# VHH binders against F-box protein At4g00755: the designs that were tried, part 6

Target 1, 377 residues: F-box protein At4g00755, of Arabidopsis thaliana (Mouse-ear cress) (q8lg03)
Amino acid sequence: MDFVNNLDTDTSLSILSCLDDPSDIVRASAVSRSWRQFVVKYSLSKNLCLKLFHQLSNVDHIIETSNDRNGESSEAGSSSLMDTRLLEKEHRAFALLARGCMSSPIESCIADAIRASSTDNYPVESILNTLEKRDRIGRTPSYWSSTGQHKTTVPESLLYKLIGDLCLITEVSIHPFQAYFQRGHPIYSSHYVRFRLGHEKDNSPHYNNSQDKKGEPGKSSIESNYVWTYTSQEFSMAQENRLQSFQLPEPVLCIGGYLLVEFLGRVQTQEMDGQYYICVSHVKVEGRSLAKSFRVENVDDNGKFGLKVLSYNDPKKMEEMDAEAGQDMDAEAGQSQLRNLEQLLNLLHRHPLDVVDYVWPDESDDEYAESEDEAEP

## First folded at step 13 (VHH)

Design x3 (from w2 with W103Y G104N)
Fold by ESMFold2 at other seeds, look of step 14:
Structure x3 (fold): chain B 377 residues (1-377), chain A 119 residues (1-119)
Amino acid sequence: as target 1 above (377 residues)
Amino acid sequence: QVQLVESGGGLVQPGGSLRLSCAASGFTFSNYAMNWVRQPPGKGLEWVSGISWSGGTTTYADSVEGRFTIIRDNDKKMVYLQMTSLKTEDTAVYYCARYPDHYNDEHYEGQGTQVTVSS
């Protein structure tokens, strides 16, 4: 069932570009060699990924581990053949990435706690305590505490490393600490919380020795050493002793593997000294990790980086497209603009189809039709 | 350039009502939580009320809960504070405020609007 060769390029692009779901593009590329050739030629997998995750615009190049393709391309010397091989490489990498973003399991994504903007009674009340769900170990309280401040406007932050260089983040959860051992059992929350995702700068110190974890950790070290490619809206945080979940409005692809949690507006004073504190017993981050498929390499001064494919040898993910919780719902009051592969298959059953032999693209020039001028770089 | 302009203050008797307004410009208003803070005569600033970026969550200081209502209109870039059952202790300069984008930035507040509860 191959309608692509029997339609003009504009009509085919209009039909296929309406596919919002990576699953539908993967299915379309598997229908026939003509459909796969069309998906590759017009970079549909890459363009879908860029539509979903603007951070991918900073991918400068894709690195594969296969010597076979690399060695053959090196000897060819033809610009047309190199372009075809580049498009094939991009298709494979972005198709794998799109599949991972839609089908990898949701998991906890924090690997390590890096530093806090301040820490009272270091190291007992350090950021490390936020990695565990509990607020005590035996009789000993387990929480991170800021230092005290007389002004409510002094912010605080917690910096974490994620489990991989490439994680799709959906939700951050924070448990404020209730000081059960103080009169009144106060809860040391903040008015608002904000999240940032990003990466280390290339010139960051190997050991991070510009900041002492004891006494005077400075936020200037964080501003100097990290680049934030995403900053969330400011969510309200309740003065309540419970895990509070903050779902991001859209899933966010974190490239480089760092999360900053910012606390804005101090609420609660400690009776003994009259100063405002922020205290947290747990931080949890949920998302989909792509670490087994990809690594991020060599982020430069412009934020460009290499995307290294570690393995294409996980085909069960591509064949495990679950029917569960599909998001290709029908329109109810004209609200859904969802198109799916079924619409394309219905078109195929209503039109005559030719059986065609196809070859890989012409080695001199791919012979694009009309849309060649608008090709994504 | 962030600008916050408060208005709607005045002199009222105890038990009266006022509605304060704050016009915001120079930033993407719908990304930020907004707050009202006040400075009573001869005292420091105290937080009064806050509203989340979307308007879905509102919070109030204990002293004003049940009497004050914070509202935002993201289309018009406006924040309001509807005050009822006013007490003499509510006398203050009221400021509209938001938190900065970066650690090193100061928080932003307007010039304030005076509310005086007395006859």
Scores: ipSAE 0.408, ipTM 0.798, lowest interface PAE 3.4, mean pLDDT 75
Fold by ESMFold2 at other seeds, fold request of step 14:
Formats: C-alpha cells, sequence, structure tokens
Structure x3 (fold): chain B 377 residues (1-377), chain A 119 residues (1-119)
C-alpha cells in the first residue's frame, strides 16, 4: 500500500516526480503521513508550480496569517530551527496556488481602468467606458476614443489594473467601437493589438524639468513607470463591430497586476477632420484570479516578492458554493454598477446638462407603444 | 537594425500575376505582424494587406481582396504577396512594413519594389 516506507528515497522520488497534475500531488500527500512528508521534503508542489509557471521562481518567501493555518501554534519565520516547517509552509502555499491556477476561468480579471495614452473629450470618452459591455448608456455613447492623428503609425494604449496582483491570464477580448451616429457607421479599430503584463515601479518620474532644458521630456508615465514581464505577439484585429478574442499562446501568470493593451496601425478617418482615430467600446480579460487566496508583497527591483496567503479555502469549493447559493455574484454586474457610479460622479463634475440624462434618463424615447400590461377584465 | 528587403516587382500585363518577396532581419520575426503597403504614382502610401504573427489571420484592403494573398514563412523570415488578376490601378511601389509601438517608434519599411501593370 505505502510504497514510500518500503522503497529507497531515489526510487520513491523518481515515481513521485512524474506527477504532472495538482490532483495527483494532493492525492499523494493524503495517502499517509510518510507520503505527505515525502511530498513536503522534496518540494513536489513547488516544483510542479515552477514547471507550469517559471515566474514563480521570483517568490522569496511565504507569509501566512494565523487565521488560516489549521490550528498550528507558530507562524512562518518564528522558528529558524526546523527546515521541515519552512517546507510545510511552502507546500501549503504552492499546492493552493496550483489548484487556483486550475480553477474555472472568470469572465473578466479587470478591476480598474487606469489611463489611456490619449483621450478625446476627456472624461466623456475615457478608458473607463471600456469596462462597460454596452455601446450606449442612456443617451451617452460608451467608448474610449484616442485623439486624432494624421499619420497611421501613431500607436495608442490602454492601461488596466487587474483584480489582484496574482492572476493567470488566458485571453484578452476587445470590442472596437462603431460610430452608429456618423455617416457610414465607421468602425475605428486598429490593424493590430499587443498585450503586456507586469507591475508598477516603486518610483514615479519627476515631471518638473528645468525650464532651460531644450528638447522633449522623457516618455509618458505609462512607458517609464511599469516593468513588463510579458509582451505578447502582435494579433490582427478585424474591422468588425464585435467582441474579438485573442487567446494567448500560453497562459501567463501576471505578478503585480497590470495590463497594457497596445493598438498598432490606424485604419479609419473621421470625415469632419480627416484624422485617424482608434475607438474601443469594451475590453475584458479572461483568466483566473488568485486574489482571494493570495497577495503579493514587497516586490523589489529584481522582481522578487513575498507571497502572502490570505485564505486556505479551496478555490473550487468557493466557486461551487457561489453557484449553489443560486445568487450569482456577477463581477460584470458589479463592475457595471461601479462604472455607472463613477460616470455619474464625472458627469456631475464636468457637464451638468449630461447629468440629467444619466441620472434621470428621458423615458419619452419610448414612443407611443401600447402597453401589454394594461388589461381590464 | 531592423531590415526589410523587398523584391519580385516587374512589368506585367493586366490580368497577370506576380509574387513579391520580403526578407526580414534584425528582430524576432515571429512576434510581429507584417504588412504590405504601396505608393501609386504621385500619391501617398496605401495599406494593402497584413498578416498576424502566426500567419493564422490575413487582412486585405477592399481594392485587392480576392486577388492578392499574403503569406509568411517564419522559418525563413519571409513575407510574400501573391498578386493575381492585376489591374492598371495596382501600379505602385510596394513596401513591406512593420508598425511602431510606444517603446520602439521606428516604422520600418524597405526601399520598395516597383510593380507596373500596363497593356
Amino acid sequence: as target 1 above (377 residues)
Amino acid sequence: QVQLVESGGGLVQPGGSLRLSCAASGFTFSNYAMNWVRQPPGKGLEWVSGISWSGGTTTYADSVEGRFTIIRDNDKKMVYLQMTSLKTEDTAVYYCARYPDHYNDEHYEGQGTQVTVSS
């Protein structure tokens, strides 16, 4: 039954090192105390995670809270005397991480829209609108617009914060905007998109240059303030009014929680000024969030970080509990409500006339249709 | 240090065929989309066709769709434009191109190859 007790270490290690699946590691660690001790001693959970996602080699240390350790009396880092306690801490964290990475994808990993490289009619046509699926809310069109350019080669970018600083990203989806209110209903897409994932640098560049300095200032805050640990290939965008999905060739573990979407090659001019624009109505990012289980701490200049465990609850069981409750905690619905509140605040601040339409939409757009709910028996 | 070298242009009759080639060097070719653009006599640059990094998606200007085919070979670092059913309005200098981004603002194109369609 328990071959670990009856075989030499090299043979047992060879057998157990062939495990490729987190479920197999969990089963092996549950067979007996000897099996669990072997899995822990040889770091099989950590090694599986590194096999799947090499960027996890940047984890310097594991931080645990006392709330989720199964009744153990001491914390990580409290005792320097036993290597086994450190290995057990690593085992628990990496086994949880591996299961989280194999959980069902969520609909969108975007928590916040940060900034665009340019914005026409700010804030009305800002990046915030890209979190909304609809291309119209009330009477207001919902899209981000770049400023106009006479050259097709001027790129644009959109910067987003993800729902956690540890996310597995599989797919980015983009809906270019069709200007239904312009002649010809043009679509302001780009030829290509590219994605970058990474983290914020600790320092902001100082923007007050000497006034006697001639020449241009440095790059924008987007280019200079972020470290991109992943840059995708350049995907083709269709000039079509639909949500277009771009599957990454391999899932990418994003540490630090930032996404940059780059738009390359302008396609469509606006009739009024003959300039090229890029307009986007929606961006979403499919992946798996580890934010309920983990937090990334103390990211240094070399990309090393501490991995803090917030909860040891099984990610799959939490997912099942949400579905069984029958009340869907829909992230899209929550983001739409939050976006509507943020849009109201911006409209109230900038355009009082627009606030009337947003807060109290004109219901007279409902023309003279007979109501089906008026019946008198 | 990016280089793009076009070749394969020439004189062709209307309805004829021609294949353009573009040799790429100085960058990781398979990470980038590639494009053909053209400049008709006395006019500005006009985008003709594009191909995704993998070759899985191709796009065409309306004026050439159905007649031109863009192809890439990532092993040889080559892009091709197979042109058929050529028309006199296809007369132009054709360039192979790669778009710039925020971190690399160079729009790379070669010296071009002349295509002349006349009867």
Scores: ipSAE 0.515, ipTM 0.840, lowest interface PAE 2.3, mean pLDDT 77
Fold by ESMFold2, fold request of step 14:
Structure x3 (fold): chain B 377 residues (1-377), chain A 119 residues (1-119)
Amino acid sequence: as target 1 above (377 residues)
Amino acid sequence: QVQLVESGGGLVQPGGSLRLSCAASGFTFSNYAMNWVRQPPGKGLEWVSGISWSGGTTTYADSVEGRFTIIRDNDKKMVYLQMTSLKTEDTAVYYCARYPDHYNDEHYEGQGTQVTVSS
């Protein structure tokens, strides 16, 4: 006889409403069908996702594909039955989203480099080089360079497309370029960096009708064609030849799949012309992609959209674990990496001050393979 | 309406000390890095020091490193520049500044405070 099944409605709601962690709501839904019914009826999964990721407030409907649900039945009838169907659909979608945010693999989230605000010696020193981890390939340097400026206050930006329409972004890393071939070996970093996440505007060129070439400079196109729903604080960059990682204060759900990296404050002049430059050898963005589970559709003029569920398959198989309303469980030995992420999300929701001291201990999605080929005709 | 108000400037002798203050209002102060810039007589603006949004990272121009200290107080929306071992070359109008939100906007700065280092 389960303890949960003996509780009255008001007590169950009191316990369930105190949950502030997506994983706890998912576990509570598995404890009994009575608690699952409460989670569905009171939209607890949806509401918690909205608390964690305010960008989800722009979801106005859920779209499902028929090939994902073999056991769905259709039933026509009253508005009460259709309301129940809507709540069940929302529960499934937001429960899947919550699981994806906890269990999807950490990975590099950049799919493509789109354009820079300026590029010196185009295309040789274009944004495309920032996807390469090394700052030289053989004898050829690999970096993006801005054009020169006499003023230190002229910013520069790099625009990237992410691997999917929904990505939970946690960290951006930037490697400034040191010109090892110039006198003094200068480093062309900036004073600060700022990140924006967002989506392409409705009246922007579609993928098939886009006329902007990959890697070409396009400052006006960047400012006019994108909507930024998140803008980070301004992080200090060091004038150091190393990959510098910038942990976002809170994980951010990027909807629409675009990242803008802005460089603020030029530091280093080139001796030859006395102008300030910004040069970057690598940009890396880490997070959890939900691209296999979701797609964004029907973005309207108000920024509202449909959230299409592509598959209800688990993004990563999870170990079976019993879920209770209680919280006195310490599973340190077997799931330290996953526990760290869940702990960060919980601390972010309850104790935002403690988030600033959190350190990401492992970069599991940071591997590139190199091979040397000798071509002899 | 972004407002930055500098104070604390004055006349000091070489080797002396001075503390500049900047009061910020009209924006979410804790989202922005803050900077001190200066304009020596007859010259353009020169970056002096910067501090990250949290205060966890400070940076300095080579000419002032070891002598100046930048501090921020996010609760009071204040930025300070503690200047020690002042030199005649430090004579300038000092401005508190932040970078703009939009690509085509100018950076924000206050009215400035005069620092004069003179024998």
Scores: ipSAE 0.285, ipTM 0.730, lowest interface PAE 4.8, mean pLDDT 76

Design x3 (from w2 with W103Y G104N)
Fold by ESMFold2, look of step 14:
Structure x3 (fold): chain B 377 residues (1-377), chain A 119 residues (1-119)
Amino acid sequence: as target 1 above (377 residues)
Amino acid sequence: QVQLVESGGGLVQPGGSLRLSCAASGFTFSNYAMNWVRQPPGKGLEWVSGISWSGGTTTYADSVEGRFTIIRDNDKKMVYLQMTSLKTEDTAVYYCARYPDHYNDEHYEGQGTQVTVSS
């Protein structure tokens, strides 16, 4: 029996408000027309999302694609019909969002490396090297390096773009670089790391007087161009040559798709100049990207934004469809090969004669990876 | 305003023990890692120990590992340094510290507490 019809509204609300799993909301909305109408009328999907991620209170409006069923023509007829259509629109969007946040697989979420606060030997030891989990390409080291500092308190940061404008982030992993070619094989870690998530301000070319140049990107550019809506606690980082994982205390919904990794407290000097450095061979961010279902539009100065729904297909089914399409649909695999090539070209730029001895990456990453598995002397 | 107040220093013989305390106020203490640094006579500052925001990870300089223990209490906003097997090389002013970041937060230290290890 349909208990919504057999119980008063207050009792039904109390029972249904205990649903906090997207699967249960979907099941309730599918039981009968009365149950679906009840879930829609009382905004249970939206309330679930706000309970899980308060940042969604900043959604100003919902935009659907042209092939959906929104009849948002000029106002006519009953205001009750308009209210129902708006509530159904909200239900569809927030139900999909809740399912995406709970059921999408956890994957690597970095799309691009944008900028470091400083870079030694730019561009060769740049942030681009952190995108792959290799600390060398052949005999040539692959890492980002800060500039040197005589004081331990000068911080550093790395800025990344995530896959899509709406990402649920769970974990950041960092691999400090061990200089296997220096006496003592020092590791250039930091005492602590901190993570910030947020969005870009206006990056118009008219806003900038000149093109990006060496020496212009850095701390002031990051402070000028980004708004951070989440800042993590300060995690302790070990002086160890391994990928170190930092689980966020709770999953964080990033609106706008930017991550800043801050390194606090320099640990290791370089023997040649006695200065402190921070060097990183890899940064990985794990989470659930909602880029296939949603886009964030027009984040304003108050943090309000438009939530655009790209598709109401099940995100799991959409991933299966993309996987069957193979390499054409796998942006992660294509970006990985591009990043490997860019790292090699950077090394060729720095040391053209040294790099000509290395095996050029072929069409198989498996063969290249097998070459990397051999032990160093 | 960020304030860090150290206490618990004093004169102790080699092999002895002391516990240093640091009372923190003016910031969300549980979000920050905390450190002890020291300044030996006529020397610069050196890092001694650190503890992550939750207290789940502690780190130590090689010279003090196994002898010093850093502890925090987020409810009381306190950091402690339990020092044992003290050596004359441990003589210094000890400071409780918080590291700066790119938004120009100051590296905050208290006034320090003197530890003197002498026969």
Scores: ipSAE 0.467, ipTM 0.826, lowest interface PAE 2.8, mean pLDDT 76
Fold by ESMFold2 at other seeds, fold request of step 14:
Structure x3 (fold): chain B 377 residues (1-377), chain A 119 residues (1-119)
Amino acid sequence: as target 1 above (377 residues)
Amino acid sequence: QVQLVESGGGLVQPGGSLRLSCAASGFTFSNYAMNWVRQPPGKGLEWVSGISWSGGTTTYADSVEGRFTIIRDNDKKMVYLQMTSLKTEDTAVYYCARYPDHYNDEHYEGQGTQVTVSS
C-alpha cells in the first residue's frame, strides 16, 4: 500500500543516515506508520545523536516524568512489550534532544560564578565581577584579579555554573582588564586561554564547596571535585582592552553544567611589586540550553547518567508531526508532506548514497585560522 | 613522555638570517600553543614568540617583531622560528616551550640551540 515499504533495510538506512538535520528524521517518520516504526526500530534518532555528540553514549536510561507518574512497573510488562516501549521512549527523547541541539536559540549560558583558583583582595576583586559587561560600578573598578606571581608559568582559572545540565556550547568570550587607574594603564592579559566542560564528581550530588584549610579560595576544590569530559585547544589571547571571542572548533555538549576557563602564560607585571597578575572584567559563554526539556541525573564514577525528560514542550512542531504520522487524519497536509518525502526517496533510490560519517572536522590550521588583522601589538 | 628538540642554531653575522626548528613528541601537538623563549648570556629567560594551536594567531615580543616569524606544521609536529636582520642582542640559547596548566604542572622546554650573532 505504501510504496516506500518495498525498500530494503540497507537502502533505507543508507538514505536516512545521510540526513544531517534531525527534522528530516521526524519528517521521515511522518510518511506512514511503517516508516515511523522503521525509524523507531532502528534507533535512527538515537544514532544521529551519538554520531553528533559522543558524550551521549553515557546515557544509560531515560526517565519521562509524565509516563513515570502513571505508575508503570517494569515487573508487570512482558519482554516484547518492554522492548517496544523502550524503543519508543528512546525515540521521543533523542528526537527532542537532536532538535534542541540543532535549533534552540543561542543564548548566554552562565548562571553563576563559583570560584577562582586565586583572588587578590578577596572578595572585592572576585570572579563575581566577571559576570557583567563593565569594568566599573560607578567610580569603583569591577574585575577579577589573581594573586601575584613572580613566575610567568603559574596558571589561573575561573569556574562557572551553566544555566542547565545540558548545554551545547559554541563560543566563549573574555575581556582582559586594563587598570586605567595605574601608571601606564597596563592590561593584565594572558598569552593563552583554554576551556574545560564537565560535571561535579559522582560522590557529591550537590555543589561541593570544600575549602583549603590554608585560607586560599578554591584551588584545591577546583582540582579535586570536578571531572572534565571536554578540554579545548589552547587559544591565543591578545593583550588588548576588548571583548575577545573564541569560537570552539565544534559545538560541544556539556553534560553536568560546569565550565572552567584557564589562563596560561602571564604577560604583565604590576609596577609596585614586580609580580605578574591576570585580571578579567568579563566572561561570556554562548550556546543552546536544553534545560527546559532535560535534566541529568545520577552521574556515576564512570560518567554514566540518566536522562530525564521534563517536557516535550515545543508541542506545536513535535505533536503535530507525530499526530499526523500516527493518526492519518488530514490528507491535505499529510499528503503534501508525504509527496515531498517520496520525491526525495525516489531521487535517492535512483542515486544511492554511501553512509555519511557525521564527525567533527579534522583539526586544521586553515579551517580555524584567526583573521590576519587581529595581530597583537 | 613529552619531548621537545631544538635545532638550527649557529654563528651568523649581524644582518644575517637563521631558521630554528623544534620537533615535538609525546603529546597531542595540535591541541597546544607553542612558544620560543631565549636566554641571553648571563640573563634569565625571555619570551620571544608564540603561535596558537591552529597557527592562526602569532605573537611576538617588541624586540623581534618584524624580524622573526613563527610557523608550525601540525602534520609533522614541528615549530619553526625564521629569524632575519639579526642583531648582536639576539645572541642567546633559544628554547621551544609549552606552558603548564592546573592539571599538568610540568613546564616543558628542550635542551636549547645556541644562536650567536657576531662580526
Scores: ipSAE 0.521, ipTM 0.847, lowest interface PAE 2.5, mean pLDDT 76

## First folded at step 14 (VHH; from x3 with H107Y)

Design y5
Fold by ESMFold2 at other seeds, look of step 15:
Structure y5 (fold): chain B 377 residues (1-377), chain A 119 residues (1-119)
Amino acid sequence: as target 1 above (377 residues)
Amino acid sequence: QVQLVESGGGLVQPGGSLRLSCAASGFTFSNYAMNWVRQPPGKGLEWVSGISWSGGTTTYADSVEGRFTIIRDNDKKMVYLQMTSLKTEDTAVYYCARYPDHYNDEYYEGQGTQVTVSS
């Protein structure tokens, strides 16, 4: 359906901006070539992404790999076509990003544990133990422990690398450790947790082996080597031996692939020394990793970065190909597109145009050439 | 600059009630958990109650559970402690507090408000 050809630009923008599903503008570019040209010309995919994820204002440039380039329908030496090529590149990248944020599967997103702000009995009780659900191996307990403190006000933190440089994070889960081997079976949680997402500064050491960083006490390294572009609210933890899940109020796009989990307010003393500890047996992060589609390049001191597109394959379709190998089409995806089009048609019925004010679009969306019979897909 | 200002303390008889208030300014109040702590005469500081950023979760020290209620109003940037069934051992200076984090090591508390429970 090519209703865009019959509406003025302001009316088309108003109608498309009222779609209920944020990704429907991106899908609209597949309806017809005139719809695609409209979405590209007015940067609707880019603007939607910026509205959803403010961190994307820091994209300085887009880098495409040579194996993902598609042919363009036209190429010329005109200076106005240079602007069109930039807009088309931006559309391709941000449309892929929007699809990934809406359609990629929600999975565990921790790639590695990096360091804690402190570690008791280093390295035995290090952050590395939090990667596994278990709280023991045979007789040996498995947990991270802070050092002891006589004050309740000394915080602790755990630093993790996420799977990929670009992840949409929805939930963090933490399992406080219960010391089943101590009298009273105390639970060493904190009063509160808070999450930060961000990227590493350009102060990386020249070492190639990052294994040696894992579990090392490193409050100063955490303070000096990372930039946090998102900081969550402070959630309450229960003093309970269970995996506790903390849903972020809105999904958050992490640029650079680092998560800091902060523990605020110590609760439980160890009987033998009277000091407060925080101990954790497991940390889990749920989200949508865009690692197969994107990389983040060269984050500068102002937070600007290059967005490198690795593949334009649909993340959902790629997973389905890996899992099924069949040719079966997903009817649910087709029904979602039809529902969105129906909503748009309902809006058009509700807001009819005055014929006197109608103007045709001022862009060429013609030379419908040759091989296309316009019809509903 | 972070400011916490407590009020509502006073002299009350055992079994009585008081409501403490804390006005917060200088930070995004709705992002932070808030706490009440107290210092009894001749004793150190003890944690009394806490409330999550949204107010959806409250926690209490065993000595006050069932008698005290912590409440917050994010629109007014206020936190309250409703105290009932007061005992002489509740006599203390009460402080509204925000815990330090990894990057801001300041423990923020107000100047306190005196609660005295005596017959």
Scores: ipSAE 0.504, ipTM 0.842, lowest interface PAE 2.5, mean pLDDT 77
Fold by ESMFold2, look of step 15:
Structure y5 (fold): chain B 377 residues (1-377), chain A 119 residues (1-119)
Amino acid sequence: as target 1 above (377 residues)
Amino acid sequence: QVQLVESGGGLVQPGGSLRLSCAASGFTFSNYAMNWVRQPPGKGLEWVSGISWSGGTTTYADSVEGRFTIIRDNDKKMVYLQMTSLKTEDTAVYYCARYPDHYNDEYYEGQGTQVTVSS
């Protein structure tokens, strides 16, 4: 009844993709432990995450919160046991990540407004006004305004910090400002908007001295201090006084927690000075935050980082996972593993891997203990 | 110090007309857009009308468009609100205001002038 160990990887992946409901094979079959071992051995959870979110190719290592006594790995007593522990650690982290990206609630993801490429009448017309769904505060209009420009081709941008350094972003919404106090009630939108997601450069702490100094320096400071790992298409903006929503073609995993909104093509002049302005009353960003489960540590010059796991949604399970890895399955840990396997198999069924996209284990390392030769049929 | 002094309010019948005046001092008047705002009894402030620094552009709230006219005289440092076809809903204290702009982030208003529209 242990047929998974007698099939090659391509055949096992093909069988998984053909299932109507993978949960039935787990519940009705004696091979559930064999499927879990297959998933771990061939890194299917990691490869699923890499297929879904290419930004995860920059994960250098996994860091787990453990029993409060040891923050570093010990030396391996046996190479086979340490290899298995490393694969199981990766499996736990990436399976949790995949689950969070599919199941966490949709929420507003902006934590702070950081700066704009320019601001007229600072601080009254600053980026801070875009955080709230309103176009006035008492007697004062509420919007961000660029400085004026005579050329329509000078872009503007707004920079935001997200609620965590690991967020899955699905949608950005922008409300252009309508100057209700001007003839014709003009709308100071742009022709296009574009979104970038990324992280801050930490190579020079000296540049962080200006965090309380407003109005310093403009667009070049924003571009020089951030690395953008995702850039969207240009979306057309309508000249309409409404919240306009821009669904990303696919959800994007933001590593490092920064969003840049770029405005391209000025449309409307102010009568008083004949210059073009861009004005925005609200920016909203929606997605799934993974901040309760993960942190991003030490992004290096090449974009590589450590993925720190804070919680598996049950701190007792982290302690039991260590015990289970060294021992045979017991009742409570076994039930948790079966439920986690069921969820992962459903995700893999919805997002099938193929041979071209799959990273196969190196024969010189992981193939020395052929699973076919070692498994009891 | 910036000062704005409104005048010209009073009691008027529905359908009547009234002209408000605002005298400005303490700043370079011709560099600033000017506005009228109003506060109806028991309600918050409502923007009414605005005029650019040159007088070349005027803007109106939907509720007063076609009935009110904002005018400025930069030599006399005055802004006016010509009101016609008045309704009981126009009853409010009217304030002359200088909104924040490119070069100054401060809001200023006068003490206001009462307009009462009743039968």
Scores: ipSAE 0.000, ipTM 0.200, lowest interface PAE 13.5, mean pLDDT 75

